VH-VL binders against Putative lipoprotein MlpA (mlpA). Designs and how they scored, part 2

Target 1, 215 residues: Putative lipoprotein MlpA (mlpA), of Myxococcus xanthus (p38371)
Amino acid sequence: CNFEQPETNCFVQESPSWAVKYDVVDSPKDANGDECTTTAPLVELMGVYKYVNPETGAAQLALRPATLASRAIADTTTTSADQTSLGSLDTEPKDHGFCHANDFAPAFVNVAASDTAAANTIRYEFTNVRVYSAAVAPGTQFTGELKYTSNGCTSSYVMRAVWPPAPCDTASTEPAENCGVGSGLNPEFAVVCQPTSATGTTGYCVPAGDIPSFK

## First folded at step 4 (VH-VL)

Design s17 (from t8 with heavy chain D56N; framework fv_bebtelovimab)
Fold by ESMFold2-Fast, scan of step 4:
Structure s17 (fold): chain C 215 residues (1-215), chain A 121 residues (1-121), chain B 109 residues (1-109)
Amino acid sequence: as target 1 above (215 residues)
Amino acid sequence: QITLKESGPTLVKPTQTLTLTCTFSGFSLSTSGVGVGWLRQPPGKALEWLALIYWNDDKRYSPSLKSRLTISKDTSKNQVVLKMTNIDPVDTATYYCAHRPYYSGWTFDYWGQGTLVTVSS
Amino acid sequence: QSALTQPASVSGSPGQSITISCTATSSDVGGYKYVSWYQQHPGKAPKLMIFEVSNRPSGISNRFSGSKSGNTASLTISGLQAEDEADYYCSSYTSSYYVFGGGTKLTVL
């Protein structure tokens, strides 16, 4: 019975790392509407933090893509704060156990021009973020939409995220190393190993289906 | 862009109350998740955290020093004040204030230059 | 009472890689999960190099990396340069307070 009841508060598992998968909705296009090739990562780690004003009860959610942090070494104009997107968050779960987060500020990094590459702004714009906060998975899965811009290419994605971030290897036959028993994830979660590159086998366990993602 | 600067007396006598002010720019202490902390470092010794105040006026103190410390803020003046009572020669240290960012609940990303406080009769 | 243990000193030559450890006591099982690393040159304020074990702030060279294994967090500096000579402090947040390691003096020989 506990598994079918929503939490009375929007609990979010705070962590420097959640595993996030992006599924393309709109393929990359440049400013002229022409196809281009720069896409969001297949999977990445993301920092997730919740803040509450004790006087008003107002809550906020912060999302920090690890890809922005790693590209920041070539940035001379933005700070780690600019690489973190801050939005509002419901204080109570709404229909179907979801806490909605809205009005995210863009997260971005300005990569300076080098001898071999032009200057580039990488921008994350999050919308329709929803954290599943029900007893069966209290604040450990979320979904939302991402508009990603890099190298003048803009593309859109559905993002699905899970905590904890379990590393995995699609080439491993050991269940614990391929998102199975012993991986650290709730065994009822429907998860699959998503490599960080199209040619590699190592990556992170990510939701296999729509949030909440269960077997 | 984010800058902090400590100010206060450089010499204090034992048993007095030390008052230090941190004046900052480049961020607002009304932003959710943002805080300002105080830390110190005695000459030739390790860093020690003292206190932290958040945007929502929530306060945290070092357990060993809690009875001697008060931290407060004036958001409109961009200032955070630390008071330490019953000061002793062992409190001689460089005192720093530092920014706690909303992108991480557990770090200080920008620090003031520090102010050396000597406790002597 | 929770303490983080660092070696007092470490040394290396230009171009080498060095690693500085930061070990939580067995009673501090969560200490490494919120580890930050600070670099401090003589007479200067500390500078954040790594936060939350392995995240690098904007403007920090990729020669600096962080990792963890069990109760030990590590800061690794690759391609060692003379300017890396400094004191390095690890820090963690446990319960409602911050703790700092004793510091490690890095000498570039």
Scores: ipSAE 0.006, ipTM 0.574, lowest interface PAE 9.6, mean pLDDT 85

Design s18 (from t8 with light chain Y32W; framework fv_bebtelovimab)
Fold by ESMFold2-Fast, scan of step 4:
Structure s18 (fold): chain C 215 residues (1-215), chain A 121 residues (1-121), chain B 109 residues (1-109)
Amino acid sequence: as target 1 above (215 residues)
Amino acid sequence: QITLKESGPTLVKPTQTLTLTCTFSGFSLSTSGVGVGWLRQPPGKALEWLALIYWDDDKRYSPSLKSRLTISKDTSKNQVVLKMTNIDPVDTATYYCAHRPYYSGWTFDYWGQGTLVTVSS
Amino acid sequence: QSALTQPASVSGSPGQSITISCTATSSDVGGWKYVSWYQQHPGKAPKLMIFEVSNRPSGISNRFSGSKSGNTASLTISGLQAEDEADYYCSSYTSSYYVFGGGTKLTVL
């Protein structure tokens, strides 16, 4: 057959898991502008995928938050497509090695009521996503902005992500278990262990600074 | 590497309560999106799901068995316990515990070796 | 019991391709978007081969592929090898519980 995949210069490391950290920009508010308490996770894993249209060469970036994937177990009304945010992606790096991704569709789940929680819709809206695709770290770090809504609370974040996802423990004295030598990450990356819970010590290695995050 | 191991009695009498323990390593049940499930397989028959416990202590049970099942966790011990009341000879099966990954809530990616429980008088 | 129907057996010769179907008998099975496939050799625990219809876990041969059309999910095994001889189970998830198919015994002739 004559089927041929077009090439693109914006390399993205495709993986069901990248480690993503969210830093709050706008604290949770309800529809009336009043304070509320539901926030995005401190850190989570995220599926990252790239698609290229063979006819046009146009590229797309897909982001699938693990929180949506896991909470979808209580939801039969959304699909993997609804739980995945799909946006456009540059075909060539701009702005000193960045590939921009824009026009993301929202990703969401409708969580049914359980014996422990009321029904809830969780929604992710991504904007200004930029994948660092320079030779020194091709497609293994990205940044962007997130608008998160859950329990009627909307909050905004700067997100910073790295591949591969490396589990970590802030209480460990072993470098390999606390984002140091032997963790599996590029040793030149500036990373820090981000616990999944405010009171816990276990989590994932995430970028310590602005993308690209280097020592 | 993720590993799970089932333990409990291999012979139980009808009407008793069966208690099974899953001890695991290579992951924490405090990790967001992670769960541990119990499944069983009677000799020569299909797999049947029994119960699931999530990192946030949310629980799910097979509708047909819910009244007989209790699942609980001890995150500090890396253990999940399943209790099944009023056991019957038809409950004879190999019982498995399995890891529910953060990247997909609809699958079990690593399974214990299984423990055969025989119910007879 | 499972709400998912599989053929009891399928067979093929080395090098051939075979397909195992898994059909929902109830529309309540979550729109069929959460289909997994497991391989089980005699005396062994099940092994995950495919999740969410068509995704392969790391380490699973690309000879195994999953697809879905309407209420039927399919597992296709290409380039059949002797070690593929096993029982194969499909599963899906509703909003509150897992369902499993009855299993298919694959015989490699």
Scores: ipSAE 0.005, ipTM 0.430, lowest interface PAE 16.1, mean pLDDT 84

Design s19 (from t8 with light chain Y97W; framework fv_bebtelovimab)
Fold by ESMFold2-Fast, scan of step 4:
Structure s19 (fold): chain C 215 residues (1-215), chain A 121 residues (1-121), chain B 109 residues (1-109)
Amino acid sequence: as target 1 above (215 residues)
Amino acid sequence: QITLKESGPTLVKPTQTLTLTCTFSGFSLSTSGVGVGWLRQPPGKALEWLALIYWDDDKRYSPSLKSRLTISKDTSKNQVVLKMTNIDPVDTATYYCAHRPYYSGWTFDYWGQGTLVTVSS
Amino acid sequence: QSALTQPASVSGSPGQSITISCTATSSDVGGYKYVSWYQQHPGKAPKLMIFEVSNRPSGISNRFSGSKSGNTASLTISGLQAEDEADYYCSSYTSSWYVFGGGTKLTVL
């Protein structure tokens, strides 16, 4: 019966990769509020997983930033569990098709000091995560807030995410390579190519507007 | 039910340090995404934000007042303290503390009643 | 630097609708996307009416609605009632701080 009414459940597309865009809200500051320069990526891939307790039916959402997974190569003190942020998740959509996820544990890596760099903890703190789970796009877009800390600099972002992750190039005139027809994304999604660097053109297709992001 | 209440001196002399305490109930300042801010309103004037402290002890200050402000928390006592140095008559205002909710990082959903601080000689 | 501009006053009769504007100046870096509206009765603390442009907290009447067009956010109050008479403040969050408008006094005639 639930098959005929998908919005009665909080559906999340589980994948090792979603494309996530970060828009800065609070510029980098240290613990005392002084300016500093370390920021979150402009865009990255993120693992997204849903767990359900079979006895209670309680649901959890797990978010695993690719940046933490890649920096783990230099870290011998944290595990993949530390590099994954686990929070609660609604079992049913509550407001306008959204399932809320809260109480995320921080995800982090501890990069050891070297001859060229001081020890550094990179930390992701997610809050107010909301997965759009309505029938027209069940569990393929989400939004939330990120508090990112690296080199003692903390900055805050609105994150907007979409599945599937689609590589793109802002310099390409091919629709399939700039988030258009043939990119693999739902054609009704409003998406735009977000380069991974400020000076480059290659990146990932990300939501162009607020979630749910539709044309 | 979230409640906040400001306490501190109601009359301060110029050049002194003003210390205000916010005591709250109905939430924990250890909850991810929660913060407590301080704001003020001079008589008949607009609201002005002063400082914010987050659940993770991260702090933010109004740029124009940063050199004069210190915000701190004691989560075990459910208190947030604001200190403002070198007080001046222009600092006369009603001072509020307010709850920053996890569901919207850019708003204050519950406010204390406010405490009027008058700066005069 | 940049501030939010509101009209000093607005008035209406019971049962009518009024709109209060909140305009960001061009000198601000980035847009005012995280707009909140607060109601303040004389001698009282501000009360949150609208957050993130158009969302209502639980317990707030649907007579209050928020919208945004370009650099101007608007608070609309429909079916005016005597108890709506108050000062209204808009606010937004910019790169490191909260910014408030100058306030609008609503008079219910």
Scores: ipSAE 0.464, ipTM 0.798, lowest interface PAE 3.0, mean pLDDT 87

Design s2 (from t8 with light chain E52G; framework fv_bebtelovimab)
Fold by ESMFold2-Fast, scan of step 4:
Structure s2 (fold): chain C 215 residues (1-215), chain A 121 residues (1-121), chain B 109 residues (1-109)
Amino acid sequence: as target 1 above (215 residues)
Amino acid sequence: QITLKESGPTLVKPTQTLTLTCTFSGFSLSTSGVGVGWLRQPPGKALEWLALIYWDDDKRYSPSLKSRLTISKDTSKNQVVLKMTNIDPVDTATYYCAHRPYYSGWTFDYWGQGTLVTVSS
Amino acid sequence: QSALTQPASVSGSPGQSITISCTATSSDVGGYKYVSWYQQHPGKAPKLMIFGVSNRPSGISNRFSGSKSGNTASLTISGLQAEDEADYYCSSYTSSYYVFGGGTKLTVL
């Protein structure tokens, strides 16, 4: 035993909700490469969990998009396990405080057809996920890429996420309601309010820049 | 380790269809995030991307060439096939297939050696 | 038209540093999100040197580094060696397709 040796492990803030923003990099295309219109949400909440094998120390990261959780009620075939993307996770930070997560299984729901909508599979595929795990922001910001499929349209995004999830309103002059002082976020974080719709003002505080996002 | 090798005709005539096969080893094209792309380089010119096929059979094509290109895969044979219709002398180029890794969004980390295709009468 | 502009050539002497720029020339390109840099020796296939603006693949010398400012990405090669003499290509993914720069010939004197 060496108690002088520093112990370093990848810390991830486990929570049923993180705020995640998606910026498009590959516009929607169907399976044949033709244009279509269904996109990922501008922002959503996401469950984030870390599992560790106690015998080996091997770590896993689990991501559960709120879009899949909310559509699960209309699904007759998938379970919460199918609606959660599970990947590997570094046991200790590398590359300037980042913990890399890879080999994610797809997360998805199969929504049956109804009177108002055709049958639809919504699928999330995560790659190149990196959690920032340094003393100034221990496991409370991450970035990665998303391949999103819905209504036969596939599109790709850079995702940037922060904990805690703070609701916001771009029309509010109250700082606590617009990602400022009193919002509950670390005041050193560079965050901005991202509305849930292109025409609305209410949404969630999300990273304003590349992870780690600081002022 | 990851290897890719292009095969197909080295000489084709104008108006014909060019068929190129990429045979690979060291990875599975059923692994989430993985893809295989085709690129070309005319003699003395810049690289040009042609098409990409993903593990889930989604396809992407160069907008200027889309009407002429078809990409397909046979995961059980570890092959990706590119077909280009109505071939023209300007299509003379070295054609490469390349691996798109799951750990990066939009790069090609391993390339085949390339195969020169000459289009002439 | 080429959506990414690179200088046709750059030169340096052994031990020095050089930088190759890659600038988005069209507002429709969408900006630099996934910039990669490839090295190509005459008669050979391209080799990935940098991806995602600044990430280095395993086995690539730390003499190679990438950065981005505004609509310009840069590849910097420090401690120039004779073997670095090659063509260098930048690429990016913008909306739904790959674009490549015209290439830069590096000469080491």
Scores: ipSAE 0.016, ipTM 0.621, lowest interface PAE 8.4, mean pLDDT 86

Design s20 (from t8 with heavy chain R100K S104R; framework fv_bebtelovimab)
Fold by ESMFold2-Fast, scan of step 4:
Structure s20 (fold): chain C 215 residues (1-215), chain A 121 residues (1-121), chain B 109 residues (1-109)
Amino acid sequence: as target 1 above (215 residues)
Amino acid sequence: QITLKESGPTLVKPTQTLTLTCTFSGFSLSTSGVGVGWLRQPPGKALEWLALIYWDDDKRYSPSLKSRLTISKDTSKNQVVLKMTNIDPVDTATYYCAHKPYYRGWTFDYWGQGTLVTVSS
Amino acid sequence: QSALTQPASVSGSPGQSITISCTATSSDVGGYKYVSWYQQHPGKAPKLMIFEVSNRPSGISNRFSGSKSGNTASLTISGLQAEDEADYYCSSYTSSYYVFGGGTKLTVL
């Protein structure tokens, strides 16, 4: 009864894929403060991982955006560690079931120039990340803020994320294909289909409201 | 410490436009997920929600009053303004502004003291 | 539009438990996950007591509890004290707007 393994009460569902929605706070501006057009995705998949030091109980949260993972193929200068944002994570939930993650290092790729495109650095800076880790939804929703830079344009967002990632189609009348029954999501979660483009219908189920997002 | 305070005229004549200002401290309306709402309560009656403005300038209005209401913010001054057109004696009420937190769903966790607005000719 | 129905009044004695109901009467009933309860003393601003059906803000006594069954949310106050005498309002958010109940006057006899 004296073999106690260190653990944290801040449970996080580890997965190579969560669905993350970005809602704009500050529109894209270049270094001179002028409007520009490059924005973060409307929605994307994100790797979410948790590390715990078994001797100390200290916890870390790692976020790896699919945008960085996909562009890494054209990058010979950054490592998988550079493409992953690592921050600290609370060992106990604070008020209302939230575990805060802080001090994230930027995640980025340096995409090399090609015949058709100039060199480009894509950078993600995460702040105010909080994972909902209460019994009713243990570590399957989180929220935070993103500062996104690409093609010299910087913009900021609120992000809201859910696990598991469920593909969807806003044009489908089938509930399983439009974030309803059979989609794979907890049926108590309040979710909506977010298309990957402004003109398309296919995307991923994302939280419909503030985290925790329930019906 | 989050605090909010309502200000504006205490006596308004029918058909005029009522303008109320909420001045706050202890939070920024540039903070993700945060909003400020307006509510009212006629003397001896129930609470009624009027409008909400989010950090990203998204605006929500009571369906029954939408045509009469305009909500706006000045993030640099820590102020939110509500305008109500074509005021009527039935609009006599104590008006509150309140903080909508990032946590706690769609609640109002801190409220101003309220300002009584009387509509009379 | 959608309304939440509360009893106009409820009463109890010190030390007793009382329950205040909040019933949704529209087709939005199943969507009232964001049920909140507010306490209001005469001449004062409302105070948040319960959020998301059953959660308490820091500093709120555990004598106050919330629950939901079907289309009815309930606020239960145990160990009644004189200071609990107030108006109580339920509220919910239904995708694009807030709805409030009519309020319940609690009298501690």
Scores: ipSAE 0.000, ipTM 0.425, lowest interface PAE 16.8, mean pLDDT 84

Design s22 (from t8 with heavy chain D57E, light chain G31R; framework fv_bebtelovimab)
Fold by ESMFold2-Fast, scan of step 4:
Structure s22 (fold): chain C 215 residues (1-215), chain A 121 residues (1-121), chain B 109 residues (1-109)
Amino acid sequence: as target 1 above (215 residues)
Amino acid sequence: QITLKESGPTLVKPTQTLTLTCTFSGFSLSTSGVGVGWLRQPPGKALEWLALIYWDEDKRYSPSLKSRLTISKDTSKNQVVLKMTNIDPVDTATYYCAHRPYYSGWTFDYWGQGTLVTVSS
Amino acid sequence: QSALTQPASVSGSPGQSITISCTATSSDVGRYKYVSWYQQHPGKAPKLMIFEVSNRPSGISNRFSGSKSGNTASLTISGLQAEDEADYYCSSYTSSYYVFGGGTKLTVL
């Protein structure tokens, strides 16, 4: 058991879509500490981008949840920048191949009231984001924590993400449609199909375990 | 072989600043992913992490002690220095420095022998 | 608060197997996947026995093994020997810092 040679640069697979799973850590509570029912999605797509300041060389990671992007149509007050959470990013991996991203600004939308629903602010606050940037999986898995607020309910999650986003169906017997051979994912990744709803079968392939998630 | 050794005063008076030096060999603190941390153990108590410095000057501190701690390195001398201000009798402990390897950033794989610091008037 | 809970003591006889638990609460932010175990003999520095739940460093006897189930990591010592008598500490990395368990004193009777 020798130590691995470190990747000398933090690589992140940039994509408008990564598949992200949220596992609840703290159940939803309102401002009074009382139970409420609005939660983050079980799984969603997320835009992931790397920016480098051309003057300073400082690297930044940008996360744009599809939930915020899709609600932007009903939002007249926030911009795409507000719907994107931007944090710092390490230039070199630490902690067994992880590149840490910190100091994320909140991402949010203000959804206007309609005939059938009250106005609502949806807010994402990311912390402790770590991108796995080792030669065997260069910037294609990450983990972190999310504080999610919607309808006055705040809840917290561990998030685990993988690229590419592969659609899946838990009811399918075809391996390619249920995160197996032919799905488009690295065959060494440990992944499982996560439906987008508690009662449905269709969703996205997500990491089956803690990052890095391998068989 | 990786080795680390702590040095500094063994007896310090309350309100003084404690300065400890970790001298190491067998690795370079310019190697990507490598760090050196400081930990302590009061007599009969559990281990407590204090601070960490990485090869790239990135620093992390225990939240409860952050205002009192400064960690620095001199890569050319193979040394890491910890300073703790406003020392108090409750800071009496054996202080350790330890190597954090790239291949497992969550652990300390080699430790110094420790140096007992007694805080007394 | 302590993020990791260990029993204060455990005992066994030579040749026996013993297990030391390290439990993170469900309310902890902790990343208990990256659990390390350290052995400490009186008057000596801690020695790394297990890292990342179940990995052994070079030179550590295969009598020492680590595992995890739910929120509990465990250190198991098989074929217990007199020299195993020591304090054992678990540790993990939370969101931005290290946490240590309270330590378990192993007595070999």
Scores: ipSAE 0.000, ipTM 0.416, lowest interface PAE 20.7, mean pLDDT 83

Design s3 (from t8 with heavy chain S104R, light chain E52D; framework fv_bebtelovimab)
Fold by ESMFold2-Fast, scan of step 4:
Structure s3 (fold): chain C 215 residues (1-215), chain A 121 residues (1-121), chain B 109 residues (1-109)
Amino acid sequence: as target 1 above (215 residues)
Amino acid sequence: QITLKESGPTLVKPTQTLTLTCTFSGFSLSTSGVGVGWLRQPPGKALEWLALIYWDDDKRYSPSLKSRLTISKDTSKNQVVLKMTNIDPVDTATYYCAHRPYYRGWTFDYWGQGTLVTVSS
Amino acid sequence: QSALTQPASVSGSPGQSITISCTATSSDVGGYKYVSWYQQHPGKAPKLMIFDVSNRPSGISNRFSGSKSGNTASLTISGLQAEDEADYYCSSYTSSYYVFGGGTKLTVL
């Protein structure tokens, strides 16, 4: 007899950290359609959790961006629930091994003004999230769309995510430190090191291509 | 199912402002990820994208026309309005409004029937 | 705005296959992976046939397929039928706007 929570056929690797890359689709614009400069991070960690109702089998997917979690210390108005986007999740894979997740509530923080910064709301809106749950890579890659708003600038992205969150350094010649053998990632995954800043070399291994991303 | 219909003047004079209304059914512009766009097609020529408005009132405009275009919505009436200033004979075209879905890819999956706008003095 | 390049016309006979190309320079369309194809009959609104290069919407015949190689996307129509005679447009999304090809007139002989 197994007393653990029943698994569904839509496997999702639950973890406080996945590595997520955002590729811009709509450049930042303010509410009037004019250009502005605030964008989503190049790469970040994201909490990924799955909830299943044990009686009905209905499933939900929760996404918690590290950017929101790290800004929460300056926020007295939002809760961990507000900083987590909760959506539905298929109970079994559909087209091409994907489990679809939709109807996500926005995740956000209200950062209060300080001596060094103006007040700001940072908002994540996820749509069309699809978790790859085929047998060759069950629940360790997903893709979707992000609408990111900060400092009144809204921009849109395709997001691609992988587990585990492997740190990397583009300047390293050691394969284990640059998304190769020994990094902890499935060796069949096509991954590349994405620095956290435009001028730095350290970051996280992220999918190199469309999900599922394989060599 | 999703339907859209364009309405507005069929004849306008140069230098005037063209106002077109898109009335839709079968979806809500309060649904996350959904948008409505405007496109046009001059007689015998290619399709050209003009503007798009998202559920949260975020707006995108064609770079070559952005100074002349304003897009707005009234979610309670299921309407999206496009205004184009300083109209010119070259703006003679069939104007379409279309649904932008939340699914993967940047597409327009359902279109209105189009409305022909002729610009002449 | 830069245009995607399509041939002005293509033709085929019933039962045959034809391919319509859509070519962009790398500077015109970054990434070129958000490719859609639309069918337009005379006097009618465009109809979405293909999205994301190769995906087919529900209700679209499997005779229509999309592909991509380098900076050229292709729409292939197999088992040509008279009702396929129409204008076909490709479209792509860049970082901030949509761009459309010039259109291709398909004639079924």
Scores: ipSAE 0.006, ipTM 0.527, lowest interface PAE 11.8, mean pLDDT 84

Design s4 (from t8 with light chain E52K S96D; framework fv_bebtelovimab)
Fold by ESMFold2-Fast, scan of step 4:
Structure s4 (fold): chain C 215 residues (1-215), chain A 121 residues (1-121), chain B 109 residues (1-109)
Amino acid sequence: as target 1 above (215 residues)
Amino acid sequence: QITLKESGPTLVKPTQTLTLTCTFSGFSLSTSGVGVGWLRQPPGKALEWLALIYWDDDKRYSPSLKSRLTISKDTSKNQVVLKMTNIDPVDTATYYCAHRPYYSGWTFDYWGQGTLVTVSS
Amino acid sequence: QSALTQPASVSGSPGQSITISCTATSSDVGGYKYVSWYQQHPGKAPKLMIFKVSNRPSGISNRFSGSKSGNTASLTISGLQAEDEADYYCSSYTSDYYVFGGGTKLTVL
């Protein structure tokens, strides 16, 4: 059914975990413009938080990639604040039910050298982030762009994210285990299982189409 | 009542930059959710959307023209300005500014009278 | 730039009902929850007639109604009058930009 949208504020489902997929726009290149092989994850979990100044109502959105959080144990030089990207957030939705978030600070970790790998900085730069905050799906899907740097390789992506994070297995015949009925996701969401590796079957349910992603 | 009026040159030469000003009354472009857009219509042809600026200075541009367009506002003067670079004879059109109400559903509810801009040598 | 398909012309006699269609591809229509219709008389600026598919602004006659079925939005004008003779444009939103139809010329005979 269609419904009138009243005046609303930007709602975001705060959670230590959202499922985020990255679709490549510009393939990885090093500082000399040569092709290289290090890419962003196919899918990962991401912490999503909203901070509101209680006096002014000004809002901020914080994004914390699980890749940075997990690599932090090998990093003695960055803090949780460095591993979290903080940007501004609209206080009111704009057209199409989106709340826009801008001016994100980069999030990064400095991974220490090991016997098998040189020291490495992993860096996330988010732009054009938009949280879908309409009554039909308040603050449970977002999209944006990512510039990812690791091992001197820089690449860019469109990211699409959904809450709640739902584990999945593309080899399962059970709907609840393959982003269907019983998975915990809104049944009207168009989602698909995205494995964490190119050769594996286990991963997370992610938006199947452009945000907002509906059947 | 909401009113808008376009102003700027009526004749421009190819390769120049066209600057158009929309002056409005009856609403504030500091009101949350409100915006002002620019549209154009070549003689005898369909309407085409160009750009939109919101109360908080966020901007949207037509994908095909984005590299040539800049929209800005002066909320204290009740003005919105559109600049289009590298003007060409195909840009000959009547240019309109229009009010976008809060929760418009992509509607422009009040329009200026339009200003015809002719591009010729 | 036209992104929605409208018939170039439609005609009717006073008192009749006419319908103008606005059609997009399946992929384009999935996000078109907010369809607007504008009326334009020669030499004049467009006037908003319908927004959000079926809503009328204050002052617009109830002879004008909007609807949507599948990939097609429709503007229906009942009790056709001479002053309804004008060009009609549909518009919608896809992703982060506005799209407009090519326009339909209504002739009242």
Scores: ipSAE 0.000, ipTM 0.422, lowest interface PAE 16.7, mean pLDDT 84

